# VH-VL binders against UPF0246 protein Cphy_1568, part 13

Target 1, 255 residues: UPF0246 protein Cphy_1568, of Lachnoclostridium phytofermentans (a9kqm9)
Amino acid sequence: MRIIISPAKKMVENIEALPVCGEPSFIDQTNQLLTYLKSLSYEEAKEIWNCNDQLATMNFERIASMNLKTKLTPAILSYQGIQYQYMAPEVLEKDQLEYIQEHLYILSGFYGILKPLDGVTAYRLEMQAKVNLSDKKDLYEFWGSLLYNKLREETDFILNLASKEYSKCIERYVTEDVRLVTCVFGERKGEKVIEKGTYAKMARGEMVRYMAEHKISTMSEVKKFDRLDFSYDENLSNETKLVFLKGESNVRDRK
Short names: E, the ipSAE of ESMFold2; O, the ipSAE of OpenDDE; V2, 0.75 times the mean of E and O plus 0.25 times the DockQ between their complexes.

## First folded at step 5 (VH-VL; framework fv_tixagevimab)

Design z4 (from y48 with heavy chain S31R, light chain S95R Y98W; at its last look DockQ between E and O 0.01; V2 from the best seeds 0.00; counts 0 for: pae O 8.1 > 2, placed apart)
Fold by ESMFold2, look of step 6:
Structure z4 (fold): chain C 255 residues (1-255), chain A 119 residues (1-119), chain B 109 residues (1-109)
Amino acid sequence: as target 1 above (255 residues)
Amino acid sequence: QMQLVQSGPEVKKPGTSVKVSCKASGFTFTRSAVQWVRQARGQRLEWIGWIVVGSGNTNYAQKFQERVTITRDMSTSTAYMELSSLRSEDTAVYYCAADLEYSSSFDYWGQGTMVTVSS
Amino acid sequence: EIVLTQSPGTLSLSPGERATLSCRASQSVSSSYLAWYQQKPGQAPRLLIYYASDRATGIPDRFSGSGSGTDFTLTISRLEPEDFAVYYCQQYGSRPPWTFGQGTKVEIK
């Protein structure tokens, strides 16, 4: 089994927490993207980053001085946000860290796909960015099937905990020999399931932690997830989609 | 521990200037942007401007553009905001805040500097 | 400039109750450029939410943000004694000036 998750927009440099234990598998493609980004004018870069002048100015300066080989942070510690808060990778025990290093991949518009302890530098490049690199109009075209093929070489079962923005780069290429199963976290509203992005991010991070704590490798074990008042709903689920519903106490919070 | 420490209270006469300091510690100053905001008694927060520490690039709200200068000293990890031609309506608490790279958020705020303008 | 209008102006509630605070923009604002702050008397603002819905480091999960376009909401699911304060929304979109709402005071009933 392999687990895919999204990155986060906020990144920090944390040189002292854990050693870097690897290089991103597609560092050559990352070098191509970096060279491309360095070639852009400020206005072109701002359009690609789709951000305000403060962030564009900061990122333009960072790209100008970026070195992909120095001052690296383990990927799992570099990304910050609610998903990573609930995953809490900095407090994983040794065997739990070994589990995620074997099973977990982080998707990235800049790096493609990352093991948790791969060394990264901070960047801004969302998977939906409209790059114009060598006849490719966006990052989905740039990455093509490379990321899926990497996963296919290692497993016949992919658990998708990534947002649609990121999982799309895997889902587009899935073949009949690989099971891709998506976890959905939502609330029951009558006969419907309503997904709230904040709760989904919390649950995705908590699911990674849950799986590391229990060394989960089967779908039946994943279905037992019951944290954050979520529980598996068999009636809404199928062989490619596992639906988890938030309990009654959390529905009252929507008054 | 990440923090911003501002200079102490100032009492100024109309027509003079004030320079408020904001010293950073516990985070990478050169990789941040510092914004300045103020709050008069009973009023909303008002954005003055920002500086990207690495480049020194600044942006000011139009209201303040002719009177404000935001600078930094990277050797002391300190940002400065100078407001000239002070008027009584400039009486307010002045805050600095830092934005970490790859975030549109200002996670760290100084304690505030009270500036009183009176004759 | 983009004007942010918060409602209600004052929200009088008891500990344990749910607070719902609204922020409406005069023009569309990307959710990537909307933040919420808490301010207690005599203190600097504290960042709660950025990107409209993401919690800042150390912010408990009873705080949640939502919305897009011109309509944004901060929800406090179960008020604690320390949550009685003034709350501000802020936009920091591509064109200055960056602006704050006028605030919503959440006070003990």
Scores: ipSAE 0.166, ipTM 0.683, lowest interface PAE 6.6, mean pLDDT 87
Fold by OpenDDE, look of step 5:
Structure z4 (fold): chain C 255 residues (1-255), chain A 119 residues (1-119), chain B 109 residues (1-109)
Amino acid sequence: as target 1 above (255 residues)
Amino acid sequence: QMQLVQSGPEVKKPGTSVKVSCKASGFTFTRSAVQWVRQARGQRLEWIGWIVVGSGNTNYAQKFQERVTITRDMSTSTAYMELSSLRSEDTAVYYCAADLEYSSSFDYWGQGTMVTVSS
Amino acid sequence: EIVLTQSPGTLSLSPGERATLSCRASQSVSSSYLAWYQQKPGQAPRLLIYYASDRATGIPDRFSGSGSGTDFTLTISRLEPEDFAVYYCQQYGSRPPWTFGQGTKVEIK
C-alpha cells in the first residue's frame, strides 16, 4: 500500500530536526523545471505562479538563487499547514517514521513525488500552474504518467488522501492492476456530503498519523478510523471511495 | 527557537531620527522578509513598510515614504527601521515581523520597541 | 490602497460561547491573502490565521478562518478565558501597503 497526500503551500527550512534520508526520485525533472523558471522574466514567472506581486517578487528572487543540493529539509517537515500539523511528523516515533517513509508519498508540482525524508528546498509552484516547457502546456502534461508509474512499481493499492488538484496526476493513469481508493471527509447535508476544506485537511493529516500509529495496511483497517469525530459510512462508500462523516457516530451505532 | 529581538525603548525630540533594530535568530535570515508595523497607545496597527532581505528591496506606505528607511544587515541577521523628522504623533510601539522562506505570512514578531517623541 | 473594515468593534461574550468576527475589504483580495492576528494588552500581535483559512503553528483548532474576495471571517468556536483580546486582520493584496483592519475587541461579558 502507498498513501498519497498533497503538499502545503507554505514551506519552511528545518535542517536540524530530522536527517535527510533520500533524494527526490525525479530530481532531474525538477532541475529542468528550475532551469526553465530561471529563464523567465518576472512577468512570465508571475503569470505561472498566479499570485500577488509580493509573493511573485519574493519567489522570483528565490528562484534566481535556488540550489537544489544545499540546505535541504526533509520533505515531511518542510511543508506547513493544517494537514501537516495534525500529522505532526516531528513527534512521530521511530517506527512510525519508518512506516511513513515506506508507505507515504507527497505529491508536488515542483518535485513531482516525494518520500517523507527526501531533501527539499522551499519553493512555490502549484500543480495547476501553466507552464510552457518542452512542448508541454502545464505541469500535468509535464509530469505525465511518471508519478503514477513510480507508485505502480511499488504497489497495487493506492490510498488517496490528496486533493483533487494533485490526485489528478495519478487518477488519470490508473490501470486495472492497481486499486485507487479515495478517502472523503465531510458532513452530511441532506443527501449530499459536503467537504469543508479545513476539516478535510485535518482529517487527512490525522489519518496518516492514525495509519502510522497502528501500522495500517488494509482497507478494512482504514475504515476503522474514528478520530476528529469522523466515522466511516458504508452506504456512501464503494470500492473506490471511503466516506467518513463528521458527527455521525451515534447514527452509525444505531444502525 | 525562532525569534526576533528588537532594540530597547527610545526617547527622542521632535525633528530628530530614530533607528530601531530587529535581530533574527533560529532561521535563515537571508531567505526572509521583514515588515515593520507600529501602534500608538490604544490605536490600531499601522503598516509602515517591508524589506526583502535577500535583495534589499523595500516598499513603504505612502504616509512614511519620505521619512522612513528600512534596511538589513545579513551578516548580523538584523533588520532596521529608521524614521526621521520625528513628530509627537510618531510616539508608538514599533514592531518587526518576519516572513520566513517567502511564504507571505508573518509568523514571528518582535517584542516591540517603544518610541516616545516629546519636547 | 485596500481598506479593511472589521466588525463589530466590540464583541462581548462569555466563556464557552461562539465568536464570529468579520473583516471586509474595500476590494477583492487576490488569492485570499488574508491574515488574522491576536493581540493581548502589552504584547505583540500573534499570527492566528494566514491564507484566510490556514492556522498558524500552535494555534488551537477552536480558531478558524474562512472567506474569499472581500468578505472574511474569523470564528472562535468556544471562547476560552485566554481568547479575550483584540483581533486584527491584514491583507496581502496585489501591491502594498498591506493594511490592517481597525480591530475587533473580544471582551468578557
Scores: ipSAE 0.227, ipTM 0.718, lowest interface PAE 2.7, mean pLDDT 92
ESMFold2, look of step 5: ipSAE 0.143; ipTM 0.668
ESMFold2 (binder alone), look of step 5: mean pLDDT 88; pTM 0.893
ESMFold2 (binder alone), look of step 6: mean pLDDT 89; pTM 0.903
OpenDDE, look of step 6: ipSAE 0.016; ipTM 0.527

## First folded at step 6 (VH-VL; framework fv_tixagevimab)

Design a1 (from z4 with light chain S31D S32Y; at its last look DockQ between E and O 0.68; V2 from the best seeds 0.00; counts 0 for: pae E 5.2 > 2)
Fold by ESMFold2, look of step 6:
Structure a1 (fold): chain C 255 residues (1-255), chain A 119 residues (1-119), chain B 109 residues (1-109)
Amino acid sequence: as target 1 above (255 residues)
Amino acid sequence: QMQLVQSGPEVKKPGTSVKVSCKASGFTFTRSAVQWVRQARGQRLEWIGWIVVGSGNTNYAQKFQERVTITRDMSTSTAYMELSSLRSEDTAVYYCAADLEYSSSFDYWGQGTMVTVSS
Amino acid sequence: EIVLTQSPGTLSLSPGERATLSCRASQSVSDYYLAWYQQKPGQAPRLLIYYASDRATGIPDRFSGSGSGTDFTLTISRLEPEDFAVYYCQQYGSRPPWTFGQGTKVEIK
């Protein structure tokens, strides 16, 4: 099985906790994107990055001096934010690190797809960015089926822990020979299941940690996830969707 | 290891200027942005402006635009904030803070510089 | 200019209790450009939360942020003695100036 997760907007560099062990599979495509980004005016780039002027100014300067082969950080350590805090890759034991290096892929608008210990430099480019490169009108068109084909060569079972923004670049190309199963983390509110973005990110990170700790390789094992007061709900689930519900009796809900 | 060290306290008369320094160490200054905020006694933090160190580009709050200049010296890894035409209401602690990893988080703050404006 | 109004002005609580702090904006703020800071007397502010809900480096998991649009919340699930301080929200994603709330003091008792 292979697991896909989202990146994060905040990235750090020069983390010493784990070594860089590899080069991104699609570094040539990344270099094409870098060349394109360097060709943009400030206002064009700011629009693509969809950010405030301080960050746009800093990223415009970063792009101008960026070197894809130096000052690299392992991808799994470079991405920050609450999903990665709950995954806590810095404290995984050696066999758990081996598990994620074998099974986990990080999706990226800039790099396409990354193994956890691939060397990256900090960047800003979200998958939904509206680029105009070689008649491709967005990154979904730019990446096309490349990312899915990479996964298909290695597995017939993809566990989706990525946000929709990122998982679309895989979902659009899924063929009948590959099973893609999405984990949904929500809370029952009346007759509906509500997925809160913050709690979903926490659960996705925790699920990766859970899977690494138990070396999970089957859907039946995934269904046993019980962290953060979530439990599998068979009635809401099907062959392509595993629904986990937050319990009604947790302390927060009993206020 | 990463730190911002500000210049010492200042006592100034109305109508004069003050220049506060903010020296960075333990990180790559040229890849940072530095912001300045102030806090009067018992009051909220007030944003003054920022400088992107590499380019030298600045942005100031409109309230301060006519009186503030933010600069940097790359050779000494130091940012500066100069406030002119001082008034008694400018009495405050002035802080520098940095986005040291191009992440839009302001994780690192200087210790603050007390500026007292009195006649 | 976006005005941030925090409530309550003061919370008097005991260690072990849950604290809930509110920040309301005068107009919509992108929910990923809101930060929370802690400040103790005589000290610089400390970043707790950025992008509305992401914890800064070294911040314990008892701190959590949530909200969107005009309404944002900082929650401290179980107060520790070191958590008694003043807390500020800040917006930094709209047009300048970037603005802070007036603060909520969390005090013992």
Scores: ipSAE 0.266, ipTM 0.709, lowest interface PAE 5.2, mean pLDDT 87
Fold by OpenDDE, look of step 6:
Structure a1 (fold): chain C 255 residues (1-255), chain A 119 residues (1-119), chain B 109 residues (1-109)
Amino acid sequence: as target 1 above (255 residues)
Amino acid sequence: QMQLVQSGPEVKKPGTSVKVSCKASGFTFTRSAVQWVRQARGQRLEWIGWIVVGSGNTNYAQKFQERVTITRDMSTSTAYMELSSLRSEDTAVYYCAADLEYSSSFDYWGQGTMVTVSS
Amino acid sequence: EIVLTQSPGTLSLSPGERATLSCRASQSVSDYYLAWYQQKPGQAPRLLIYYASDRATGIPDRFSGSGSGTDFTLTISRLEPEDFAVYYCQQYGSRPPWTFGQGTKVEIK
């Protein structure tokens, strides 16, 4: 089993908390992207980042001086956001860290795919960014099937906890020999499931922690996830989608 | 530990200038931005301006455009805010805050510097 | 410039109660460019929420941010004694100035 998650937009440098244990698998491609970004004007870069002037200015300067080999932070500690807060990697036990190092991958527009303890530097580049690099028009084209193939080499089962923007780079290339299962965290509204971004991010992070705590390796075990008032709904789920609904457990007890 | 330490309180006469310092420690100062904010007694926070440390690029609120200068010294990891032509209305606590690693969030704040302008 | 209007001006509540604070922008602000700060008397502001809904490091789970466009909300699910303070929102629009709201005082009833 391999688990895929999305990165966060905000990144921090944290060199001391956990050791860097590896290099990104596709560091050469990352260097290519960095070189490309360094060649851009401020306006071009700003367009790619699709951000405000504050971020654009700061990131433009960052790119100019960026070094991918120095002052690296473990990937799992570099990303800041609600998903990572609930994952709480900084308080994981040794065996739990080992679990995520083995099973968890972080998708990245800049690095492609990361293990938790891969060394990274802070960057801004979303997977949906439009680029003009060689004959490629966006990062989806740039990465192509490379990220999926990396996963395929390691597993026939991918648990998708990533957002659609990032999971697309995997989903598009899934072959018959690999089972990709997406977890959906939402609320029931009639016959529909509504995903609220904040709760989904919380749940994704908590799921990773849950899996690490219990050393989850099977789909059946994933279905037992019951944190944050989420519970598995079998009727809404299928072979490729696990649906967890918030607030449904209390309804069963009242019956 | 990441922190910002500001200079001590200032008492100034009208028409003079004040320069407040903000020393950063515990993080890479060159990859940060610093904003300056002030607050008069019992009043709201008021944004003054900001600086990108790496480039030294600044932007100021229109109200302060003609009187404020924000600078940084990368060698000492210190940001500065200088306000000229001081008025009684400039009496306030001045804060610096840092955005680390270009995150567009000011996570760390100085303790504040009281600037009193009196005749 | 973008003007942020917070409401209510003062919120009087008891410990254990839920607090809901509003921050309204004069024009649309990206979801990622709104922050909430807590300020206690005689202290510097403390970052609570960034990117509208992400908690800053060390911030308890009882604090949550939500909203988009022009309407943002800070929620304290269960007030603790230490939560009685003034709360400010700040926006990081497309361009400076990065304006603040006028603040909401949460006081003990």
Scores: ipSAE 0.227, ipTM 0.718, lowest interface PAE 2.4, mean pLDDT 92
ESMFold2 (binder alone), look of step 6: mean pLDDT 89; pTM 0.907

Design a2 (from z4 with heavy chain N57R; at its last look DockQ between E and O 0.01; V2 from the best seeds 0.00; counts 0 for: pae O 8.7 > 2, placed apart)
Fold by ESMFold2, look of step 6:
Structure a2 (fold): chain C 255 residues (1-255), chain A 119 residues (1-119), chain B 109 residues (1-109)
Amino acid sequence: as target 1 above (255 residues)
Amino acid sequence: QMQLVQSGPEVKKPGTSVKVSCKASGFTFTRSAVQWVRQARGQRLEWIGWIVVGSGRTNYAQKFQERVTITRDMSTSTAYMELSSLRSEDTAVYYCAADLEYSSSFDYWGQGTMVTVSS
Amino acid sequence: EIVLTQSPGTLSLSPGERATLSCRASQSVSSSYLAWYQQKPGQAPRLLIYYASDRATGIPDRFSGSGSGTDFTLTISRLEPEDFAVYYCQQYGSRPPWTFGQGTKVEIK
């Protein structure tokens, strides 16, 4: 089984709590993107980053001095934000770290796909960025089937904890020999499930932590997730979707 | 450990100028951006402008464009905001805040500098 | 310029209750450029939420943000005594000036 998650926009550098263990699989493609980004005018780069002028100014300076090989941070520690706060990778035990290094992949517009302990530098490039490099019209075309093929070589079961923006890179190419199952975290409103974005990010991070703590390898074990007041709902789930509802963990099925 | 320390209170006469300092310690000043914000007593916060420390590039609210200058001194890790042609309505607490994490969310704030404009 | 209107102006609640604070923008604001701050008398603002929904470092999990477009919400799930303060939203998007809401005062009932 392999687990995919989204990156975060906010990244930090020079964290030394965990060692860097490996190089991003697609570092050559990352070099192509870096060369492309360095070739842009300020206004062209700002458009691609889709950010305010203060951030664009800071990032323009950052890519001008960027070195992909020095002062690297383990990917899982570099990304910040609510999903990563709930995952809390810095406090995982050794066997839990081994679990995520074996099973977890982080998707990235800049790096493509990352193992947790791959060495990265901080960047800004979202997967939806309208990069025009060679004959490719965007990052989805640029990455093509490369990311899915990497996963397919390792597993026939992908647990999707990524946002649609990022999981699209995989979903476009998924074949019938690989099962892709998406976790949905929401709350019931009548017969519908309403996903609240903040709680979904919290739950995705907590699910990774839960799986690492229990060394989960099967879908039946994933269904037992019960953190943050979420519980699996069999009736709303199917073969490609695992639905977890907030507030459904009460006494109804305690044993 | 990480902090912004602003200069002390100022009492100024109308028509003069004031220069407030904001000294950074415990973090890499050259890789940050600094904003300046003011607050009159009992009122909302009002954005004045920002500086990206590395390049020195600035942006000012149009309301202040003709009267404000934001600068920095990288050797002393200090940002400055100078407001000229002071009026009584400029009486406020002036804050600096820093973004070190490339987010435009400003996590580190100075303690504030009271500027009083009266005769 | 983008005007942020907060409601209610004052929210009188007891410790342990849920507080819901609204921030409405006059024009659409990307969720990536909305923050919430807490301010107590005589103190600088304290960042609570950035990117509309991400908690700043050290902010307890009873604080959460949500919303998009023109409507944003700060929720405090269970008020603690230290949470009685004034709360401001801020937008910092592509079109200056960056602006703050007028504040919502959360006070003990």
Scores: ipSAE 0.425, ipTM 0.763, lowest interface PAE 3.6, mean pLDDT 89
Fold by OpenDDE, look of step 6:
Structure a2 (fold): chain C 255 residues (1-255), chain A 119 residues (1-119), chain B 109 residues (1-109)
Amino acid sequence: as target 1 above (255 residues)
Amino acid sequence: QMQLVQSGPEVKKPGTSVKVSCKASGFTFTRSAVQWVRQARGQRLEWIGWIVVGSGRTNYAQKFQERVTITRDMSTSTAYMELSSLRSEDTAVYYCAADLEYSSSFDYWGQGTMVTVSS
Amino acid sequence: EIVLTQSPGTLSLSPGERATLSCRASQSVSSSYLAWYQQKPGQAPRLLIYYASDRATGIPDRFSGSGSGTDFTLTISRLEPEDFAVYYCQQYGSRPPWTFGQGTKVEIK
């Protein structure tokens, strides 16, 4: 089983907390992207980053001096956001770190796909960014099936905890020999499930932590997730989708 | 230069086993996958199986499931294909091919290893 | 398993002519996982096309791949003397085995 999650937009440098234990699988492609980004004007880069002038300026300077081999931070500690806060990788025990190192992948616009302890430097590049690199018009085209192929070669089961923006680069290439299962975290509103971004991010992070704590390896075990007032709903779920509903715990206990 | 170099020709008796090696050079072997393919004289290419070098994960064609073992040694950048309970029908040239960087394209092929099974 | 059927079995042409080779799959195959190989007598196969339409490194532009779903085509726009060989398609877009077609022999007329 492999687990995929989204990166965060904000990144920090943290060299001392955990050791870097590997290199990104597609570092050459990352170098290609870096070279491309370095060739851009400020205005071109700003458009790609889709950010304000302050952030664009900082990113532009960062790219100009960026070195992918120095001052590296473990990927799992570099990303800052709600998902990673709830995952709390900095307080994971040794065996839990080993678990996520083996099972967890972080999707990235810049790096493609990362193991938790891959060494990374801070960057700004979302998967939906529009690029003009060679004959490719966006990062989905740039990465193509490479990211999926990495996963396919390692497992026949992918647990998708990534946002649609990032999981799309995997979903479109899924083959019959691989089962992709997406977790949905939401609230019931009539017959619909409403996903709130904040709670979904929290739940995704917590799910990763849960899986690491319990060394989860089966779908049945994933279904037992019950943190943050979420509970599995069998009726709304199917072979490719696991639905967890917030605030339904009491209903479950009454069954 | 990237290349795959296979072991030399083999002559085997029926019922015995053969182990063919495929040594990689010029690329990062640990980030590759290797498939094994055979071809009898004048016949089509036949897929045997493959291995993902990093994980060691394998998959075999059903025809060979009980007789073939594909392995790798990362320290020597070498992939192996062992076929047991050899039959005359196993006489063929065996090829290894590498997929680099998980591209799902087998760009590099070994030169082939002739395996002859005869009484 | 997915069966790939190539046609024609033999294609007799002269240098300079256009060659069109077909590979038909028994079920739909993602274009991302369809490849064409060239094999000359006594040699290992050589990758020509991957992802159904992308040329491998060093492959001349006279070779082109197209198609989707169940129908794929390899085209050689102008045959060179060195192009007379056997051509195979392979799929790995579904559950293994990652089968080959039976091959098309392009021979000199």
Scores: ipSAE 0.014, ipTM 0.559, lowest interface PAE 8.7, mean pLDDT 92
ESMFold2 (binder alone), look of step 6: mean pLDDT 89; pTM 0.901

